# Ledger of designs, part 5: VHH binders against 2-(3-amino-3-carboxypropyl)histidine synthase (dph2)

Target 1, 340 residues: 2-(3-amino-3-carboxypropyl)histidine synthase (dph2), of Methanocaldococcus jannaschii (q57907)
Amino acid sequence: MLFKTIFYQKLQKKVTTLFNLETERVIREIENLNKNNPKVIFQAPEGLKLKVEKEIEKIKQYFKQKNINIEIYLWGNTCFGACDLIDNHVKNLNVDLIIHYGHEKLSYANPEIKTLFIPAYHIFNKDEEEKILNDIKNFIEKHKSGGKKVAIATTIQYKKLLKDFNPSIILGCRGEVKEGDVILFVGTGRFHPLMIAYKYQKEVFIYNPLSKCFDKISEEEINKFIKKRILAISKLLLNKPKKVGVVLSTKKGQCRKRVFDEIIKLLEENDVNYLPILVDNISPDILFYDVDCYIIVACPRIVLDDYILYKKPIYTPEEFKLFLKNSFKYKFDEIKEDDF

## First folded at step 13 (VHH)

Design m6 (from f2 with R106K)
Fold by OpenDDE, last read:
Structure m6 (fold): chain B 340 residues (1-340), chain A 119 residues (1-119)
Amino acid sequence: as target 1 above (340 residues)
Amino acid sequence: DVQLVESGGGLVQAGGSLRLSCAASGFTFSSYAMYWGRQAPGKGREWVSGINSGGYSTAYASSVKGRFTISRDNAKNTLYLQMNNLKPEDTALYYCAREYLQPDWKDYWGQGTQVTVSS
């Protein structure tokens, strides 16, 4: 009775890496340091940390086989974007190279330590690529009626896939899209398309490459948002703040010092007392001061997405300026190159 | 902790039907687009169907279009896949997945439920 050992081939859950982490490129960059025992730090968004850990293991093994010593660390804190650089945090460690995953370098955020940016392109199979590209092509054809131009916007993960459409790449909290009569955002979630919609005060179509579904940000949704924020600003008109917290982020890509200085000047000119606050990470728990409201001089998303989590009203610099100018024309706050 | 748990798989004859369920927990289900994938033995992962967060927009792979229906109940935190007119080539491990969002980049998928279609 030959017990056929059903070799249950343990379907090794090949953790099919959803993202291209460009292992060879990272290795080459480390080799190019031409240094004995180089110190390399890996920084990644929270969802990529475990994947990056596996990459680190591969890289360690590679160098071990070559009898090259390398000192490697995984950054254990935040990686919100290319605005969240760690060069200043690790100065005391004499780091030779930082590998930053999931983002592209921002023009206004320059690390002092050599940093390799890995965009972490999403890996699609051939059938999915074809599906996505065809869906977008069909969308363009449908909306091209009457000579209308369709503008495509996307995030860095899909830049390579959509290269033939010459898309605008949404980086950080800057939603610049090339001029078009119709805007299609290709990506996940609703944050980026909302940002674009608020900025241009125009409906934005959405295509999600994961679900492969279409959606849109409607004019109604835009108006609802603007009304809410105008109402928040109007409350300041009814009850002028006596003391204002002005919060400046120390994150390199969010430390909008020029904007901060402008706000301080305006407060002084209007005889409004203020408390200047420096922080790395902004959260509701750390803002407990005896002020009437806060101006957040950092990523606008903190105000736009999380305002409900804060016990006191929080405003973008642009929103607070509207109050000071007694204007009700809403202006969407964004990080600009000249803010620094 | 985010959890996705698939159920409803099994053995079925060609031409038969199955309804898969994916129970979601640990996140605001109604805020995320969801999709189904499958993996057949010796093959790579294949996208099957997707649905937007509101449930009013759906998409299907050409291989399953007209036979499968994706739906969701946001009040129950559950994703569904109705599979009709099943074929032997539909044999695979079926898994549900959540979209990843910035800035977290957290991608989640379940352990899967086995669907076997016999000729």
Scores: ipSAE 0.914, ipTM 0.975, lowest interface PAE 0.4, mean pLDDT 93
Fold by OpenDDE, last read:
Structure m6 (fold): chain B 340 residues (1-340), chain A 119 residues (1-119)
Amino acid sequence: as target 1 above (340 residues)
Amino acid sequence: DVQLVESGGGLVQAGGSLRLSCAASGFTFSSYAMYWGRQAPGKGREWVSGINSGGYSTAYASSVKGRFTISRDNAKNTLYLQMNNLKPEDTALYYCAREYLQPDWKDYWGQGTQVTVSS
């Protein structure tokens, strides 16, 4: 009975890095500090942390070979966007440089510590690049032949690939798209294209560069989303809140103090009792107060994506304003420069 | 935990057929676009086919177009790749992958299933 030792060759998941982490650029930036024993912190989205860990190893090895001592930390908490900066958290550590992966700097979120933003562009092979670009080109030409101008929107991961199309870059929760009769969103997910479709009231098509499939935001999809949120708002009409938790994020790019003040004023004007709450990270587990609902003055996606996870109703500032104004014309909440 | 487990690979003769399956767990399968990739010996990863979350939009690499068919059963959390008229150049480790989304940036792929096409 020959025990066939099934050598489960542990296919070493060669973590093929799908993203350009610009190792050389990071190294150069560290070198440019011209400091003995520089302290560098690496901040990355959850899905990039393991990849960044490998980068850190490479970087450590590089400096070791040069007999240069470097103090490196991997940030163990959140990196939701360029709005989620850590400079305030690490002020006491005398950090020389922060490497922030996956985003570009926001105009309304300025780190006080030198921060290098690495966009982490998706790496496609030549065949994929060609296919993606040709697919998009064909899409544009098809619409042009019909007398329609296509506006291109994308996320930071594909900015470099799509540079020749002069795309609008969707940053954070703000969707600004250039002029066009039709919008093509190039990216993953459906949140941004849905938001854009509603905001601009134009046809929005989707091209997913990973699946390489075309899709479209339907009117039905938009209506379904809006109806859900309107229903949530309408519940406030049925049961007017007696006390409202107003949650302000302390994250630099989400700490919308002016919006917070506006909301507080509105609550006071309407004789609604409120509990002001300051929070760094907003999660269901930390919102357990004796209030009827929460207004989340932070990233609107906390409400729009995760509202089902919360025990009590949560609303964006704009949504709650609709309640106060007895309006059912839905408005997407967006972070603006003037919010701060 | 997100898991993608491929199956259905094996040894086939040129001109033969295989059907690959990818069993997904740990996430809402119907909310994500999926795709198949492959890696031949000594070569890099190659995109093979993709499908949107609803399953009504599909795409194929030029090398497999007309021979391969991607599909999904969202009720079963399973992705499929029907491979017909297989060629020796199709020999590779085939893996399924999920799209990554912001803000998480979580990219997932399976361990793969080996497809070997003999001449």
Scores: ipSAE 0.919, ipTM 0.975, lowest interface PAE 0.4, mean pLDDT 93
Fold by ESMFold2, fold request of step 14:
Structure m6 (fold): chain B 340 residues (1-340), chain A 119 residues (1-119)
Amino acid sequence: as target 1 above (340 residues)
Amino acid sequence: DVQLVESGGGLVQAGGSLRLSCAASGFTFSSYAMYWGRQAPGKGREWVSGINSGGYSTAYASSVKGRFTISRDNAKNTLYLQMNNLKPEDTALYYCAREYLQPDWKDYWGQGTQVTVSS
């Protein structure tokens, strides 16, 4: 009775989004290490962790059936992106391979430990794929008939599906888009298309591959977002800070030391006292110092998404520069190769 | 925590109608696109219909276009699917879903409500 109930509960699965975790490829890469009892760490964004836990179960079963010893760990801390390399955290553990889900390798973040990047592409059935591709093709043709070139931007989840459209892959920390008269952002959420619309001063449409609806970024949306950040900067103008916390992330892909040094120099030139702070994971509970505000030298999304959660105002480096210049022309902060 | 709870399923004769509801809580409902999916016994899952956060843009699978209408009431945090002229092939577990976003990849799905269409 009791054991049957527990067994049946284990067999019941909720419907969930399917991502391609490339189980066979992961297994092959582990086997190709050609080592006795290799040590492998799995790393994933928060929303993929339970799916990766199940993936680990499959992989453990595979190697157990072949009587091959393997040491597997799940990295328990949040993975914020491809910038979040864990090499420094695990140096003394003799790790042979890191499996990094949900991202692809960045040119400016080079892992020291062998790392396999698994994009975790969204799996659509054939009818969905056909609809998505036809919707996008029709959109492109309609605009081309009106004399407008469409540039496609998307996120990693849809990169494979959209391969034939030669899309720009947008990261939360950086958004480079190929040239076009109109931009179609294929993805979810409104932050990326809003940022792109502002950055390029172009009309940006959205195609959401989950709802399969078209939408558009309006000037009102852009103005509302920008005004919120300009208000935050205005607080500095009204109450000039006496002391500023300058926070640098130690994560390899976010450790923008050259930007940090530039901000320190600007603070010194403007006679503003500061506290330089090194942090691995930036969160509200670790920023409790006697400062008037913080400048977060890391991924810009930390400020733009989470600023309301912090006890003191937080700013991107670009936002603080706007304060110092007494400028009202907002500029989104981005991670660049020269930042390191 | 995020919850999506479907209701309104049941047994209905071919040609009949049903209205499904999806009650949402634990997040700002009006900020997210939503969609309906279904899974028939022995079949793969199927996307049915989607709607943007504002409720003014909708999309439908070819198999349901003209018969189903998706809508939302952002004041009540509720997603709807009006299903008219139901056919036996519409028999499935119907579930609502909230879009995942890039930062955290968190997907959310309801447990589903069963729709059975008799011949």
Scores: ipSAE 0.786, ipTM 0.937, lowest interface PAE 0.8, mean pLDDT 87
Fold by ESMFold2, last read:
Structure m6 (fold): chain B 340 residues (1-340), chain A 119 residues (1-119)
Amino acid sequence: as target 1 above (340 residues)
Amino acid sequence: DVQLVESGGGLVQAGGSLRLSCAASGFTFSSYAMYWGRQAPGKGREWVSGINSGGYSTAYASSVKGRFTISRDNAKNTLYLQMNNLKPEDTALYYCAREYLQPDWKDYWGQGTQVTVSS
């Protein structure tokens, strides 16, 4: 039994698509520290951690062969996004460099410790790249012949591949799209294109670079998602909360103190009891207090992606404001620079 | 745990047909786009065909278009690849894959099923 399990694990690793972890750049930046026995921490999203473990072994071997001492750690806790800076956790360890995979630096979250951001762009072979680029070019030309300008939106994994299309890069916590008559989202998953379609009130098409299929966000999908969140808000209207947990994340890219203070003020103005809670990592297991619901002042996707996992209802700040206004005109919460 | 298990490979003569299956478990199959890839001996990976979560949008590599048909049965959690008019150059290990999403970056691949096309 153990042999079959090991066999399947080895096959899975051999078939997996490689992300560009920029090994040579990481090594060069460590060498450029020009320090004896530098202390380096590697940080990655959960799904990249095993690949980064292998990266660390390669880097260890490189420095061992050069007889250079280096102190390397893998950050074992989750990394949910670019907003997950670990400076606060390791400031007293005299860390010289943090290698942060899978994201790029946010303008509103400045690391205190020197940090190298490695986007981990998806590597496609030449035939795949040609097909993807041609599919997108043909889509753009088809709409151009109909008098419509196409705006391209994508996520970090595909930024380099799509640079000649001048794409808007959609962040999990914030999405802005450049001007266009229609929007083509190049990426995986339906949440970002759904949010964009609702926010901009425009046609949003999807091109999935993995399946290489085109798709479109329907009004039915939008209505279904919005209705689920409106239903959750309506439960507050029917059974007004007596006590609310208000959760503020201490992560530099999520610590929206201005939004937190605004929510507290609104609760006090409406005579609603509350428990202000500070957390680093928000998870169902740590929210066990005697409250009727939580308002999560952090990355909005924590609520929108994971609400079903929590034992008490959770809401974004914008959703809670809708409850207080008795409004059903849904508004997606986003992290903005003036939230801090 | 997420599992993808391919079956239906084997030895077939040129011009023949095979139907590959990929049994999925451990996730909500109907929520994910899926695709087939292949790897011939001594060659790199090749994307073969993809399908969206609903099964109504499909795509094919130029080398297989018109000969292969991807499909899915969301009620049975199964992905299929119907391969017709097989050629010796189709000889490869065929694997199915589930798309990864931004937050988790987790990709999943099956073990693969060997297809060998004799001349």
Scores: ipSAE 0.723, ipTM 0.918, lowest interface PAE 1.1, mean pLDDT 87

Design m6 (from f2 with R106K)
Fold by ESMFold2, last read:
Structure m6 (fold): chain B 340 residues (1-340), chain A 119 residues (1-119)
Amino acid sequence: as target 1 above (340 residues)
Amino acid sequence: DVQLVESGGGLVQAGGSLRLSCAASGFTFSSYAMYWGRQAPGKGREWVSGINSGGYSTAYASSVKGRFTISRDNAKNTLYLQMNNLKPEDTALYYCAREYLQPDWKDYWGQGTQVTVSS
């Protein structure tokens, strides 16, 4: 019967990935504000929001037990990175503290409201940690025996686990890797290791800490991805755009004004008409203008992950420069400190 | 909508075999690494086995290595766990999972299928 099925589902606790939300640290930082009624906003990536909702309830209960009034809000919009600082959005709310999950502070994106960054490290049990660390140690020793130094790259959620390997922390918008003869990317997904393999022209291996499997980025896979983007650029050569939308994100960590100005200058030098567009949240539904294509001056992942969702072609600034300079030596766009 | 639906659990005698299936929908199955986990009552969550997107690289927890075999059929969007020589300590809720990715951190887990091994 449907009722028993629904009742059974409501009673089941969903198995989920565990992340360290550092509840005690968050409580301590709220207490250290030394205010009787502090206003606190919690901000998290989409996949952490339900866990943060539960976290908020625990924190509310803690302060209720201490008879301390607190105003807590969950930021309902998406948060894709530390580039998504919300301080400008909430200036009129007299916010005392922002809790920003899943990221670390970026050097080029300084919050104006006190912000606590909680990395939300993936929690592995002891047996998993031992296997992951031993698998990586064995990989490094195997290559050391062959005279090769291994550089480790990873993402924020594994930073603490891997600290003894001195890893490079890879951002979706920026991929800086420490020196090595080969690179081991410890993480999930193939975009970061593909970008790194192309950027550094080195072998990139993958260790997935969830499946605990090794893999490798192939030259064929790289060539397939690059060919798709080169084809998109080549369409501009066949049909020169008459008018280009140039989109600048107003988000503090993505507002690459120097890059925007550079693109505008290049368009003017090449007699290409353009529409300069300021956007907070870049999405397909807000780009409906009478242009032939858009140049997205923001996080490069917007173009590289989402281009198929847009009705008109979208390009990174680096991709459009390749068209204007008649160059086919593809270069990934990255956010750099001097872009601002 | 991403869905993972496990099946194939049940009651089995020690030394017996079961084959678990995980039917996947709502995403490009062949693009993601997958894994099996289990949770016995009163015990913590345990990683059991993993497999890469192409199906040619596999890994196993030491407690099941040599007895369990993970596989996938990318044409049928299905993940499998062949469990042989089952022991009472294998009794648990078994669930399949898809890796989460950095941008959105969305984890996906099935509801699980119960395996009970009697002596």
Scores: ipSAE 0.773, ipTM 0.933, lowest interface PAE 0.8, mean pLDDT 88
Fold by ESMFold2, look of step 13:
Structure m6 (fold): chain B 340 residues (1-340), chain A 119 residues (1-119)
Amino acid sequence: as target 1 above (340 residues)
Amino acid sequence: DVQLVESGGGLVQAGGSLRLSCAASGFTFSSYAMYWGRQAPGKGREWVSGINSGGYSTAYASSVKGRFTISRDNAKNTLYLQMNNLKPEDTALYYCAREYLQPDWKDYWGQGTQVTVSS
């Protein structure tokens, strides 16, 4: 064996990787373009960018060794989801391929430039994998013995691991879950399981594959969240806004023009002045206008996760509709195909 | 910035005990699940123990179950690992970690604290 080969093998045995970036598949797709000097852009969520930088170096070395010219760029802005397509930003660059990490294609957000979606599945070692799968199997059997069917929901990172359970894959802006008597959310964070518990009026358990702990969404937790949002809406009922900023995201998967137009119509019908605002990335620093509040027509999580960061109150379109209807029956906003 | 700082490692004879601490800052500690991992020289990272955000639900690798106890103090932003009946096989760099969340994919790890168990 060659010294370099032995040295490389020893280094790879010591390296722990968290996410599968499918290097071989990316290389194959670039080769399949059958072009001289193809132009390729790599796009990734903020937390994957440094790992993708290293991936790019591996891919550059592969093509250098084959004496194939390629033009590679890393998209420097963050990627929030599959809805965050960069086609419009780079259309004048004659890009041949976009590599989009951390997501799967949305049926309603069609890239105009050829795009390869790499899910970046979480890699667990053998012992972890066995523990996670056994924990979930035991949970399902325990509930089956009590006459309850368990529906499994998860996020993209765990789709491959959980394939044999036929899970529902929860998108960041939409929570669609298959039928069951109880729901087990396999993943991290409490927003998705809380939303699912409220939406379906079902018992929702959590299995966190990182901590390997079970948990449950309580009625108290749901009520606390809903009460906080209802109180925010009630402030509008007590002091009707004189002027409202209506913010529409131009991201293909978030540009809910039909919802935007509906909100404008409602504001006009109620004699409320408004400022229509188009943005690509919604953040507190760009919303500095003289309005009483904003209605954010984009991903609902901007309102629900980040409202504290904004100088003025922000609401989802569904929350504003509840204000207009004088309703206390809270409804989570979601992105739907009919919204565009 | 998010920081995780481990302490409490050291040299101990087999059968002994150590208590590891992980001081957290730069995020709302009580909102996140946490876990301990370890890495022996020349080996990959091994998951050791996890705990939910509320501190009530815990889990352990089979190799440490019954000997190690994970806990947290959300008022002090601190994660703990009580390690009893230590074995030479427990020799490793121990690190604490915060779960990543789906939208950002950003994982956070401490620098680790060395635990060495002699025979």
Scores: ipSAE 0.732, ipTM 0.921, lowest interface PAE 1.0, mean pLDDT 87
Fold by OpenDDE, look of step 13:
Structure m6 (fold): chain B 340 residues (1-340), chain A 119 residues (1-119)
Amino acid sequence: as target 1 above (340 residues)
Amino acid sequence: DVQLVESGGGLVQAGGSLRLSCAASGFTFSSYAMYWGRQAPGKGREWVSGINSGGYSTAYASSVKGRFTISRDNAKNTLYLQMNNLKPEDTALYYCAREYLQPDWKDYWGQGTQVTVSS
């Protein structure tokens, strides 16, 4: 018992990482396989891969000391989310366990291989935690005194820190927030709070836990974003597409087959020729077909973030529907449980 | 490649001033929130100050509030930390860092610049 505690304590003191990779939990899960020479694959977002590599080394050392053989791989391709599962890619390898970093399991994306999800919570020191929590509390109290209820939204990295606030967890492909008069998004970037602001038509404030700064989504920012996408849609009105590529991702959490079928039906009803395309990873270099534009039936962020990288116009299913309906009331495309 | 390079550190007497700079490259600097951290000998990393992408919102640790000022020049891709009334307890390696975003989770920080405050 003492040796285990000292080893874990030594491992904890050298944690120079910003993220809790739950080394002990991973080790326990591997041990619980009760298998000789288990085969384990580690999957992580791009920014976590090097950190996970170090974890793999630690884990290897642990098992080596126990005279237990393990077969370990680091997944070298993408990990965009819990929607990006690799179970189908590794079926031929007889994998016993997948360790998936940076996300929580999605209800509509089920791996066929046992998968442990490690959220990789951000590690703050005590002073930072106190500051962040106090800042948020003060924000809430300030609005409460004005008769406003604050809804808290965050991303997975900060879920644990903000547990007492009962936050809504926002995904890139879906933003659902609990009831409130105003929304405080706790996280980085501006995509999520912008999406939420438009969706709910409420004031959205931002608290960045890294910079510890408050910010707000402005109407101008919302309008600028929406105008760009409306302009893109309007171009279809000027130049009606003769042939449309309809791209369906095969990723389990992005393979929105019902949405795909709906789009195909709409195209047929409108006598628009189409090319159905199946792709695992969607990228500019693989969309080179003789079509006028693409409808991307996958993660909406592919379109919203990367549209400028593509040679042909790309649209979300919702955006293309707007074109077909001759509507300019923009609607963010979101992945729903019934899309599959 | 993303690079963050700190400069401006050195030896200064208590009560003195230093201005740190962080030169950023390899990304759209104006799109990211930035922050300063420091690490004193034998201590862990601590957050010092942060600034939003537009530069109009700032925050400070209680230990440096009123003495340090964070700023940025987005046209020059540079982050600054003006440090006034320096104290021996401010002695540390100071580093600049960029916020990380989903889905990439890419966190970046510089190698740091040494600040030493003598009594």
Scores: ipSAE 0.916, ipTM 0.974, lowest interface PAE 0.4, mean pLDDT 93
Fold by OpenDDE, fold request of step 14:
Structure m6 (fold): chain B 340 residues (1-340), chain A 119 residues (1-119)
Amino acid sequence: as target 1 above (340 residues)
Amino acid sequence: DVQLVESGGGLVQAGGSLRLSCAASGFTFSSYAMYWGRQAPGKGREWVSGINSGGYSTAYASSVKGRFTISRDNAKNTLYLQMNNLKPEDTALYYCAREYLQPDWKDYWGQGTQVTVSS
């Protein structure tokens, strides 16, 4: 019974390393501060927090052995992406370094505190790597034989593995994919491939490197989505809003101030009353105001994925613009560099 | 709380068959791709088979292709692995796992069920 428990415990310990958290790199970065008693904050997505906790323990032990004092905190709130930076939240703490796990820096989201981004590359064994690469290669060849060029998209976790395919890296709400006749997204879930599909209004094939299975976002699914959103927009035409909540996120990578200002101007030009609202995290619970609908000036996915959770209709800036222009040509909203 | 509980393992002779089950709870099972892995004594984790959320796409490691069949019943929140023509080299702790999704990044796997194939 004891041997089984030890084996299970060992299995649990070995299984905990699906991601490369680059412990040595983190340590080096801290050392490079050349500061007595450096203050370091670790920020990670929810599913990585426990793993990062273990990393923190290792790091603490390392510095303890060197008789170096270090002040370390684990960020206990959200880490939705590289857009969700915490530098502004911790200004009063005199933090020397932030370690941000799971993402790469966005060009339009610059932390004011030194931040090290750890991509958290997925760790595969050699057999899995070979299988994944061969599956993708075969997919590409299959389409090539039919005269089609395949564009590969992936998340940062698989960037290294897929380097030879020169993939487009999907970061946050930006789904730019290189030119191709066929799009293959390599990653887990449907979150990113849906975004790509909606953006380009094109079928997106999916390869999941964990299950090693193929899937797709079909044209039918895309059309269904567009139809739903057009219907939502059309409701505004039937019942023009008298007062609109305009919600701007203060998250650095989502604070689309220029878009916000544009929307405000449009509302004023159209004699629509509005309530400007500033928030960090957007959720159904915080939007309880006496307005007819909300324009969410933040990550478009808040609207596109979670609109059903809200009591009042919520719209992306582009969707609301369609209403104002009396247009039914759906335009997918995306965060752009010039939005800020 | 998310739980994955494997069952159906045991001792079998070479050439025999086993059917593993993985009971899932605490999440929307039908929304996730699932996969089986195994770990033999002294060896690392090995991917065995995967299945998409809808159950219509499956994949197998070369070592088990033609012998193992992965399936799922979304109504029962259960993942299956039918193992036929078992070999001694198939001896391992078999575990089921759920894909992690962004933005939550939560990965889950079960405690595993022991499969032992005697020569």
Scores: ipSAE 0.917, ipTM 0.973, lowest interface PAE 0.4, mean pLDDT 93

